VHH binders against q9y6x5. Designs and how they scored, part 19

Target 1, 379 residues: q9y6x5
Amino acid sequence: LPPKLLLVSFDGFRADYLKNYEFPHLQNFIKEGVLVEHVKNVFITKTFPNHYSIVTGLYEESHGIVANSMYDAVTKKHFSDSNDKDPFWWNEAVPIWVTNQLQENRSSAAAMWPGTDVPIHDTISSYFMNYNSSVSFEERLNNITMWLNNSNPPVTFATLYWEEPDASGHKYGPEDKENMSRVLKKIDDLIGDLVQRLKMLGLWENLNVIITSDHGMTQCSQDRLINLDSCIDHSYYTLIDLSPVAAILPKINRTEVYNKLKNCSPHMNVYLKEDIPNRFYYQHNDRIQPIILVADEGWTIVLNESSQKLGDHGYDNSLPSMHPFLAAHGPAFHKGYKHSTINIVDIYPMMCHILGLKPHPNNGTFGHTKCLLVDQWCI

## First folded at step 16 (VHH)

Design gb87
Fold by ESMFold2, fold request of step 18:
Structure gb87 (fold): chain B 379 residues (1-379), chain A 125 residues (1-125)
Amino acid sequence: as target 1 above (379 residues)
Amino acid sequence: EVQLVESGGGLVQPGGSLRLSCAASGFTFSDYAMSWVRQAPGKGLEWVANIKQSGSEKDYVDSVKGRFTISRDNAKKSLYLQMNSLRAEDTAVYYCAAKYRYWEAFYEPRSYDYRGQGTLVTVSS
């Protein structure tokens, strides 16, 4: 039978949560499969960009989803997490569910993975749920399993997205053991339900399942604020995105705006677009603004003195606090194998291999994931 | 055009009760998580409470827990805040706010997709 793959994301699941909290169900999943302890994600370490990097294998500058809030200088279009349906934003890449659906006798299903309710290259996921955060994990899973069992052409690739622990991580911060223990226990219970449901429906033995995330979370505080209003007047720029990577569109001379910002805080790096470090792979797209401000870990850029947020992400992708994990189980994967690290862009060519798809040009390296796979020589 | 119109504010004695309402139009109300945010005189915006799209999950800032109850009626496209045991510190303009995606800057008032014009609540003797 054609191989099948379910890709699951728990948003904001920091890699070291696995060592610092109890996950009996996830640990059982890992014991019978594989674990990648740290996944190095892409800059900026935000939700939409990293979810699209997973399914395209591309850096943000290459796939065009460069932030959760964007402005396109050529078309004058705006993108936000509530204004994300215009295919224009997504069409600079081909996500794996589109490639999968182009194959003879295959379809794709989606439960709220970013972009799956958008007709990218005039192709929307064959079965999908419109985004709605109040839909339970159980209902998302029930739809996915129904589609995996009852579709013609058969569903061979499915995605499932869940908003936690990201939302609670922002509220409490990753260092709040009491609250995060409760949140993470609920997530582990959901993983237990996922495995149990797949077993009950006869899917577990022949379905490949990847459980991963887009980024981690770092602790913030009221003591670590960068007040942008103390450095520059609002009238000199348009703010496209604020924290922890601010995207600045100058309204006056760009050099003047840069000079007003460059010494604003020792805890913030200010880059002209052409000076953004090459290791970020974050320069060659019109959607990246002329000036970006990158706060140090745990610092928050604000326009006033107040913030109720105790955790955040979006920081430098070299920071371990920004890194998620990846676990996988199924016929394609070894059992009981742990791997130290891969790049998040490596997930795409691995998934293409599992599904027998020819990958589009991408930034991933298949060799980085070969040791996870039973059909590959690991050297 | 999108509109969020708050009502039900006014002058109330300490210990009193008040019910705020918010009427929504120009967007699909049931697709949005809803919040109340407030701004006390001379202060920045403060998140007060939120409720998910179905009405099943509610959150509150610690200072109002046990005193305030958020609710919504998706058929009437309306959001409510029942405010009991009011204190002088609750004096503020209260805004109805909408957020399509729950994550990220949920508790940052600048991040809401839509916000109303507000209704003034004054708690004084």
Scores: ipSAE 0.414, ipTM 0.767, lowest interface PAE 3.7, mean pLDDT 92
Fold by OpenDDE, look of step 17:
Structure gb87 (fold): chain B 379 residues (1-379), chain A 125 residues (1-125)
Amino acid sequence: as target 1 above (379 residues)
Amino acid sequence: EVQLVESGGGLVQPGGSLRLSCAASGFTFSDYAMSWVRQAPGKGLEWVANIKQSGSEKDYVDSVKGRFTISRDNAKKSLYLQMNSLRAEDTAVYYCAAKYRYWEAFYEPRSYDYRGQGTLVTVSS
């Protein structure tokens, strides 16, 4: 039987939550599998970009999903979290579920993972749920497990997405121990439900399961705001994305816009597109705007308004607060092994290996995950 | 054309009650989570309450908990806000807003897909 893999994402699960809160179910999952304590995600550290990086192994500049909000100046198209179904945005890469599904006697399934409800390269997941935030985790899990168990051709790759603890992180901030404890307890219970469901269906021993996230969360404050209106008139630019990485489309001379913004705040770096640091791998795409603003950790870029968010993400991907974790269990993985750090793009070649898929060219390094796998040599 | 039309605003004394309504058209109302947001004079936009597509999950800003109730009727494509025990600080233009994807929640003023023209609520003695 071909290997099977379930990829699960809990949005905004900061890596150090594992150290600061109790996760009995997740810890049991880890104990019987593997843990990567920190996953260095891609810049910007946002949901759409990082989820697509997980399944493509590419930096954002390469797979073309460079933000949750995008603008293409040539086509005049807009991308947003409510307008994400145009294949135009996704076709610069081939996600793993497409690769998998194009193989003989295989199919893919998805529960609300970004991009899975879009025909990418004229291929859409054989099974998928339309996004609906009201759909419970249980219902999503039930559909995924049903497809994994009863589909023909068999589902060999499946994705499952859940919006927490990201939403709550935004609301309460990651430093709110009382509220976040409650939220994270619920997440752990969902992981318990996942494991129990798989055991009940007889999938647990044979199914490879990866539990990960796209990014972390940092504490924000009303005392740490950067008001762009104090620096530049809004008529001089179009805002494509706001905080903590603002994408600026100048309506006047780019240099003039840059000069008005460059000293706007000591807590914000302003880059011309060509001057974006190479370490971000965030330059070589037309969808990246001429000017980007990058707020320091915990600072929020605003217009002439306040922000109710007490937590946010999207910051420098080198910040530990932005990093998620990865845990895995199944026949492909060791038991009781912990690893310190990988890059988020490393997940793709690992998944391809597990599934016996030839990976598309990618930015991941298979060597970084070899120690997680039972069939690989680990130094 | 997408439209969100708020109604029910007006002048009310402290301790009084109002019920706001929002009539939606031009989009699949049942696919969207809905919110009430408000803007007080001289202040920025503030999130007030959320309700998910099914209506089973609701959330409120702390200052209105126990006083305000959000509800929806998907068949009528309508959103409601029952406001009880109104206070002077509740004075604001109230907007109906819609959001499709629930990632960054409703706490970002620019994250809403659609928003109405608003209805003024004035709480004054």
Scores: ipSAE 0.539, ipTM 0.818, lowest interface PAE 1.1, mean pLDDT 95
Fold by ESMFold2, fold request of step 18:
Structure gb87 (fold): chain B 379 residues (1-379), chain A 125 residues (1-125)
Amino acid sequence: as target 1 above (379 residues)
Amino acid sequence: EVQLVESGGGLVQPGGSLRLSCAASGFTFSDYAMSWVRQAPGKGLEWVANIKQSGSEKDYVDSVKGRFTISRDNAKKSLYLQMNSLRAEDTAVYYCAAKYRYWEAFYEPRSYDYRGQGTLVTVSS
């Protein structure tokens, strides 16, 4: 049978939830497969950018989805999570489902992974769901398994996206043990349902399954606000994105705007684009604005108003609180192996290897993931 | 072009009921999760209730659970809030708000894609 891969994301699943909460179903999945305890994601640690980095192997500056809110000064186009369908935004890279579908006798399927309802390079998955948050995990799973079992040419690559625990993490914060225990138990039950469904349909033995996430979550507070209005008049800039990484398009001299912002808070770093730390790999795209503000962990940039959220992400990608995990099971993977860390961009070349695809140029390193795979000599 | 128009506010005694309505136009209503948010005098904006696109999943701030019911009619492009057992602390301007992506925090005031003009609810003896 041709190799098949299901890529699953539970949005906002912080890596250390695995140690701090009980996951009987996920732990059984891990025991029969592999675990990467920490995945170092890309900066900024937001949903659209990191989901696209998983499937392209590229840093955000290279794939062009640099935030959940963007502005392109040349075309005057705006991107947001409610205005994300223009292929213009996505066409700076080729995601793995496009490459897979263009192969002889293969197709791709998608259940709401970011970008899969957009015709990227005039190509959209043969089977996909338009985004709608009312669609249950069970319906998404049922569609994916139907397409994996009943398609010609066969679906060999499928994606499945779920919004939790991100939504609840924002609401309660990661430190709310009572509410997060309830939320994470529901997630573990969904993983149990996933495995059970795959077994019932005869897919389990020959399907490779990756369960991962895009980012973690850190605790926020009403006591940790950075009031931008106390430092600069709104008329001096256009705000493209606010928190925790603000994207500032100056309306006046850029140095003047920078000087008004640089001492605004000891809990915020202010960067001219050319001074953004090289380790972020976040400089070389026109969609990155001339000034960015990077809040310290747990701090929220606001415009002279309160914030009701108790958890957030988007911070510096060196922070352990921003890191997801990766677990995998299937014929390509070892059983019972645990690995400490990989970079999120390393997932793409590993997936290409599993599927027999030639990877596009990317920032991942296949060697970082080869110990997870049975066909590779690691020791 | 986008409009969210709230109605149904007014003066009511503690223990009373009101039903708020919000008429939507200028966007595809059924594509958006909908929320009620409120602002008490001199306070910041507070999330009250949320309903997913199909009406299948609802969520409430703890202080209103069991007293308020959110609902929607996608054919009429309308959002509703049934408020029962009203208390003085419920006094606020109530806004209808729209959010395309559920996974973003509905509880952050700036995160809404659209917000209406509001309708005043006053609960007093």
Scores: ipSAE 0.294, ipTM 0.712, lowest interface PAE 4.6, mean pLDDT 92

Design gc24
Fold by ESMFold2, fold request of step 18:
Structure gc24 (fold): chain B 379 residues (1-379), chain A 123 residues (1-123)
Amino acid sequence: as target 1 above (379 residues)
Amino acid sequence: QLQLVETGGGLVKPGGSLRLSCVVSGFTFSSYHMAWVRQAPGKELEWVSTISGSGGYTYYEDSVKGRFTISTDNAKNTLYLQMSSLKPEDTAVYYCARTEYKYSGEWTPFDLWGQGTQVTVSS
């Protein structure tokens, strides 16, 4: 019988929440499976880019989803959270649900993972939900489990996405212990419900389940604003994305725009595209604008306006506050094993191995995840 | 066809309590995010509280946190706002409204509104 995999993301789940808050259900899941304590994600540490990196194994420059807001100068197309359905943006890579579904006698299912309601390479999951954040976790789970049990050809790869704790992290900030404790307890209850549902349906022993996230969260403040209007007139550039990594398309000479910005704030780095640090792997795509501004952790770039958010992400991917975790359970995984770190791009080749899929060219390293898997020699 | 109807407003003394109700028709209430929004005399609209479609995630504006409780009853297709320790500053027309959350971390503009219910807190 072909192996099955459920990939679950709780958006904005910072790795150190596991040690700073109580998760009886998630800790029981980990005890019966594996934990990776820190997952080093990709720059920029935003939702669309990192979710696509998980399912393609590619850096953002390689898969083409380089931010939550993008502009393509040749086609004049714009990408945003309200305009994310054009396959043009997604077609620079092949996500795992497409590869899986094209196999003989296999289907894919999706409950709102970014990109799963887009026909990528003219292919969309056989079973999917159009994105709607108002659909409850319970309904997403019910659809996923129904499809896992009752589909022909069988669903062998399924995804499930949930917006918390990201939404609460933005609203309250990660330092708001009272509100974050309440939110994280509810997420742990949802994990308990997930496990209970899988047990009741007879799926638990033979389904591989990965619970992970795309990024963490850092505290912001009205005391930590960088006002671009104080440094440069709007007429000199087009703003493609703002904070904490601003994407600047010059309207005048690029060097003049750079010079106006380079001393704008000691809490912001200004890069010409060719000078972006190589460790970001964020240079070789036309969707990356000629100038980017990278705020220091906890600083917010604004256009002479206040910020409503008390938490944010998107910062340098070396920051521990930007790192999620990964937990997994199922017949492919060891029991009670803890691993310190992997790269987020390593998840894709591991998933391909579990499913018996040939991975597309990618930036992940299968060897980094071998110790999690029962069928691999660790060491 | 789609309708939100608020009730439960009235005149109350400072320190008092009220329970606002919003009866929903024409859509599955539990599948949306629902909010309370208020407008004091001569002031702009102010968000008060939001509840997730699951009912488990609640969000409050700082000035009402600890005093107001948002809740739902799916069987009655009704949204509630329990208001306690009311202050003169809480005087406003209270609206229920519908919204969504996006991958980017942004909430959409409210796409469906009720007619409002008046709350007056005065000695």
Scores: ipSAE 0.375, ipTM 0.735, lowest interface PAE 2.9, mean pLDDT 92
Fold by OpenDDE, look of step 18:
Structure gc24 (fold): chain B 379 residues (1-379), chain A 123 residues (1-123)
Amino acid sequence: as target 1 above (379 residues)
Amino acid sequence: QLQLVETGGGLVKPGGSLRLSCVVSGFTFSSYHMAWVRQAPGKELEWVSTISGSGGYTYYEDSVKGRFTISTDNAKNTLYLQMSSLKPEDTAVYYCARTEYKYSGEWTPFDLWGQGTQVTVSS
């Protein structure tokens, strides 16, 4: 039988939730598989960029999804949640579900993973659900498992996406123990449902399953705001993205805009595009705007509007609060093995290996995940 | 015809209870997140509560937590807001509206509103 892989993402699942809350089902999953305690995600630590990095193995500057909101100055196109269907934005990379279909004459399936409802390089997932946040996890799971079990050509790669605990994290903040306990319990129950469903269908022993997330969540406060309007007139720039990483398109001289912003707050770093730190791998793309503002952890960039969010993400990808985890189970993985850290781009070459695919050029390091795999040497 | 119709408003004394209903027509109820929003005289619109289309997740404004309960009956295409321990500060026109949660962590603007129902809490 061809190897099969299900990639599951719980949006905004901070790595240290595993230490601070109880996850009976997830812990059982881990006990029978592997755990990576911290996954260093890509900068910026946002949903679209990081989900695309997982499935391409590329930094954001390379795959071209550099934010949840983007602007291309040449074509004058905009990217956002309401306008994410244009292949123009996705075609700078080849996601793994496309590779899976083109290299092996196999099928891919997707339940609302970002980009899966868009034809990329003229290829769309064989099976997919259009994004609808109101669709239950159960329905998504039922479709995915149906496709995994009954498709021809067989589905060998599938993705499953869920919006929690991100939504709740934004609403309540990650430090709200009462509300987050409730939400995280529900997520653990969903994991239980997933495992039970797979066992009932006879998929559990043969299906490789990865459970991960795109980013964490940090606590925000109304006492930690950076008001740009106090530093620069709104007529001098166009805001492409706001917080915690603002993308600034100057309407006047770039240097003048930069000078007005560089000392705006001690809790915000201001970068010209060419001066963005190399460690971010966030420079070599035309979709990155001329000036980037990066707020410190827990600070929110605002205009003359107050933020309603008590939690947010998108900050420096070196911050532990931004890091998700990775757990995995299946014939490709060891049992009862824990690993400290990997990079999020390392997931792609690992998945390609599991599926027997030739990876496209990527920024991942296969060596970082070797200890997770039963067929590899672990030094 | 897309329509939301609120009912259940009225005059109640402090500490009292009311149950608001919002009947949905013209679209699949479970395909959207449903919300309650209120507007008091001379004040801005205030979000009160949201429930996921699946009914599995609920969100509340801090001022109403523990007092208000949002729920749905999919078979009846009806959204509910059970209000208890009402306060004078809860006096407002209450609207039901539909929205969605986006990948970016934002909520879509409310694109459909009911006519509203008046809730007055007074001694």
Scores: ipSAE 0.816, ipTM 0.930, lowest interface PAE 0.6, mean pLDDT 96
Fold by OpenDDE, second read of step 20:
Parts: sequence; structure tokens; C-alpha cells
Structure gc24 (fold): chain B 379 residues (1-379), chain A 123 residues (1-123)
Amino acid sequence: as target 1 above (379 residues)
Amino acid sequence: QLQLVETGGGLVKPGGSLRLSCVVSGFTFSSYHMAWVRQAPGKELEWVSTISGSGGYTYYEDSVKGRFTISTDNAKNTLYLQMSSLKPEDTAVYYCARTEYKYSGEWTPFDLWGQGTQVTVSS
């Protein structure tokens, strides 16, 4: 039988939540599998970009999903949550579910993972749920496990996505011990439900399961705001994306716009596109705007409006607060092994290996995950 | 065919309690996140609380935390807002509305509203 893999994402699960909160179900999952304590995600540290990096192994500049909100100057198209269905935005890369779907005697399934309800390269998963944030985790889990168990051709790769603890992290901030404890308890219970469901169906021993996230969460405050309106007239630019990484499309001379922004705040770095630090791998795509603003950790870029978010993400991907974790269980993985860190793009070649798929060119390093796998030599 | 109908508003003294209800018609209640919003005279609309479609997650405005409780009865297709320790500043028309949570971490604009129910807190 071909190997099977379930990839699960809990949006906005900061890595150090594992140290600061209790997760009996997740810890049991880890005990019988592997843990990567910190996963360095891609810049910017947002939902669409990082979820696509996980399944493509590419930096954002390469797979073309460079933000949650994008603008293409040539076609005049916009990308956002309300307008994410155009394959134009996704077709600069081939996600793993498409690769898998195109194999003989295999199919893919998806429960609301970003991009899975879009035909990418004219291919869509045989089974998928349209994104609806109101659908319960249980229903998503039931559909995914049903497809994994009863499909023909068999589902060999599946994705499962859940919006918490991201939504709560935004609302309460990651440092709200009381509220986040409650939320994270629920998340751990969902992991318990996942494991129980798999055991009940007889999938637990044979299914490879990866539990991860796209990014962490940083504490924000009304005392740490950067008001762009104090620095530049709104008529001089179009805002494509706002915080904590703003994408600026100048309506006047770019240099003039830059000069008005460069000293706007000591807690914000302003980059011309060509001057964006190389370590971000966030330069070589036409969808990246001429000027980007990067707020310091915990600072929020605003216009003449108040932000109600007490937590946010999207900051420098070197910040620990932005890092998620990765846990895995199944026949491909060791038991009781912990690893310190990998890059988020390393997940793709690992998943391809597990599934026996030839990976597309990617930025991941398979060597970084060898110690997690039973069939590999760990250096 | 799509309709939200709020009830339960009224006059109450400071420190008192009220329970608002919102009956949903024309769609599956659990298929949407439901919210309460309020508008006081001469003031902007203010979000009060949201409950996830699954019913498992609740969110509250800071000013109502610990005092208000949002809940649902799926069998009755009804949204509730239990209000306690009411204050004069809670005086407003209260609306129920439906929304979604987006990948970006934003909530969608409300696309369906009720007619609202008046809550007046006065000594």
C-alpha cells in the first residue's frame, strides 16, 4: 500500500506555547513520535504565504504568494481573502497535493488548507471542502478521515486546517494566560479527538501525521503604534498591505515616498524593494511592491484608525515569537525524538520523501529532517 | 427569506440583567459565526461579542468581558446574549449579525442584520 500522510495546521500556534501551557494530548502524540521545537518560517510570517511554503518548499518570492493581500501591477488584479480563487496567484508553484493528485492510483484530500479549493495547474484535489470558518473541526476531521479510509483511488495525502489559536491570539494576545489557556486546552482536546478518531478507524499505526502551524504570535499594544498618516499623505500612495509589513505602491515619485517614510518611526524599517535584506528571500517577485515597511516586534502600523488586535504576526521570521512547531507520528517517524529547529521549507522535501514523490525544485533541505525519519541516517 | 429577529431588550436598572435572543431564519445557524453589535445614540457601531459557528469559541469586547455571555441553541436556531451587571454605558440598540473569520485574521463585514432591540440601563 502506498504511504499516507495527513498534514494538520493549527493557525498561529507559537512554538513556545508548548513550554508555557499544558498539552497532555499533544505531548502524548510527541512521546510516540517526533518534535521539532522551533520551525523557522518564511518572511513575511503570514497565513497564505507560509501555508503555501509548507506545501511547495519555496520562499515567498518563488511561489508567488507574497502576502495575504497582493496586487499585480500588470494585470491590475488584487488578491485577498475575498478574492483568492484565481489560479493566477497560485500557478507560480506546484503544491504537493497537486503532485500527489496527478499520480496513478492516488488522490488528495483537503479540509480548508489555503489554496486547496483552487484549481492549480488545472488540478484540484479529488476531495476538498470550500473554506468556511464556521465548519467545526469535528466535521473537517470526519470528512478527512473518511476520505483517507474509503476513497478510490485511495487518498494518500490530506490536509487539515484550523483557525485557532490564531483568532484568539489576535483577540487576547499570546501573553493572556487566562484566555489563552482556555483556548489552547481546546486545541489540545482537538488533537485528542484527532488521535482517537484515527485509532477508531484503524489508521493510527499506518498513517503518517504531521501537526504544525504557519506562524506564531506577538504581543501588541495600543502603546506601540506607528501612524503612517503622521508621515505621509495618503494620496501619495496606495496601501496594498498594512501591518506589520506594509506594502506601499507610490502614486508619486518612489524616492519622494521613501524619503517621507524612512524616518517615520524608530521602530520601523523602510526598504526599497532592491534593498530588502537578502535573508528574507523577499525580493525577486513582481508582486512585491516598490516599498515595504517592516515594524519592529510588537509594533503595529496603522492609519488614522485604532487597532483592536492584542496579538499579531507577520514580523521578521528570525523572531522566536513568529516560529511555529512541528510534531509528527507514524511509520515514517521515530518515537520519542526531539529536534531543535528546521526551516519551514524543509517540510516539503520530507513529505515528498515519505510519499515517494519526486519533489519539484525547492528551497528546502532534506538533510535537515533526516533525524526524524526511521529510514534515514542521522548525522 | 434570510432573517434575524432580536428580542429581549428593555429597561433595566444599573446592576441588573437582561437576556437577548436572536432567532435565525432562512439559513443554517451553525454555518456562520454569529455576533452581537450595538449602537448607542450618536455613537458608532460597536462590536460586542462573537461566537463561532461550532459554538466552541467566544470572543468579547473588553468592556463587556466577565459581564456578558454569548451562547447558542442550535435546536432553536437562536443566538443569546446574557447581560449582567449592566451599566448605563451599555444603553444601545443591540443587533445580531453573521460573519466569517478569514485566513488573514480579519473578520468579514456583517452581511445580515436584525432589526435590533433596545436596551436601556437607567436608574
Scores: ipSAE 0.806, ipTM 0.923, lowest interface PAE 0.6, mean pLDDT 96

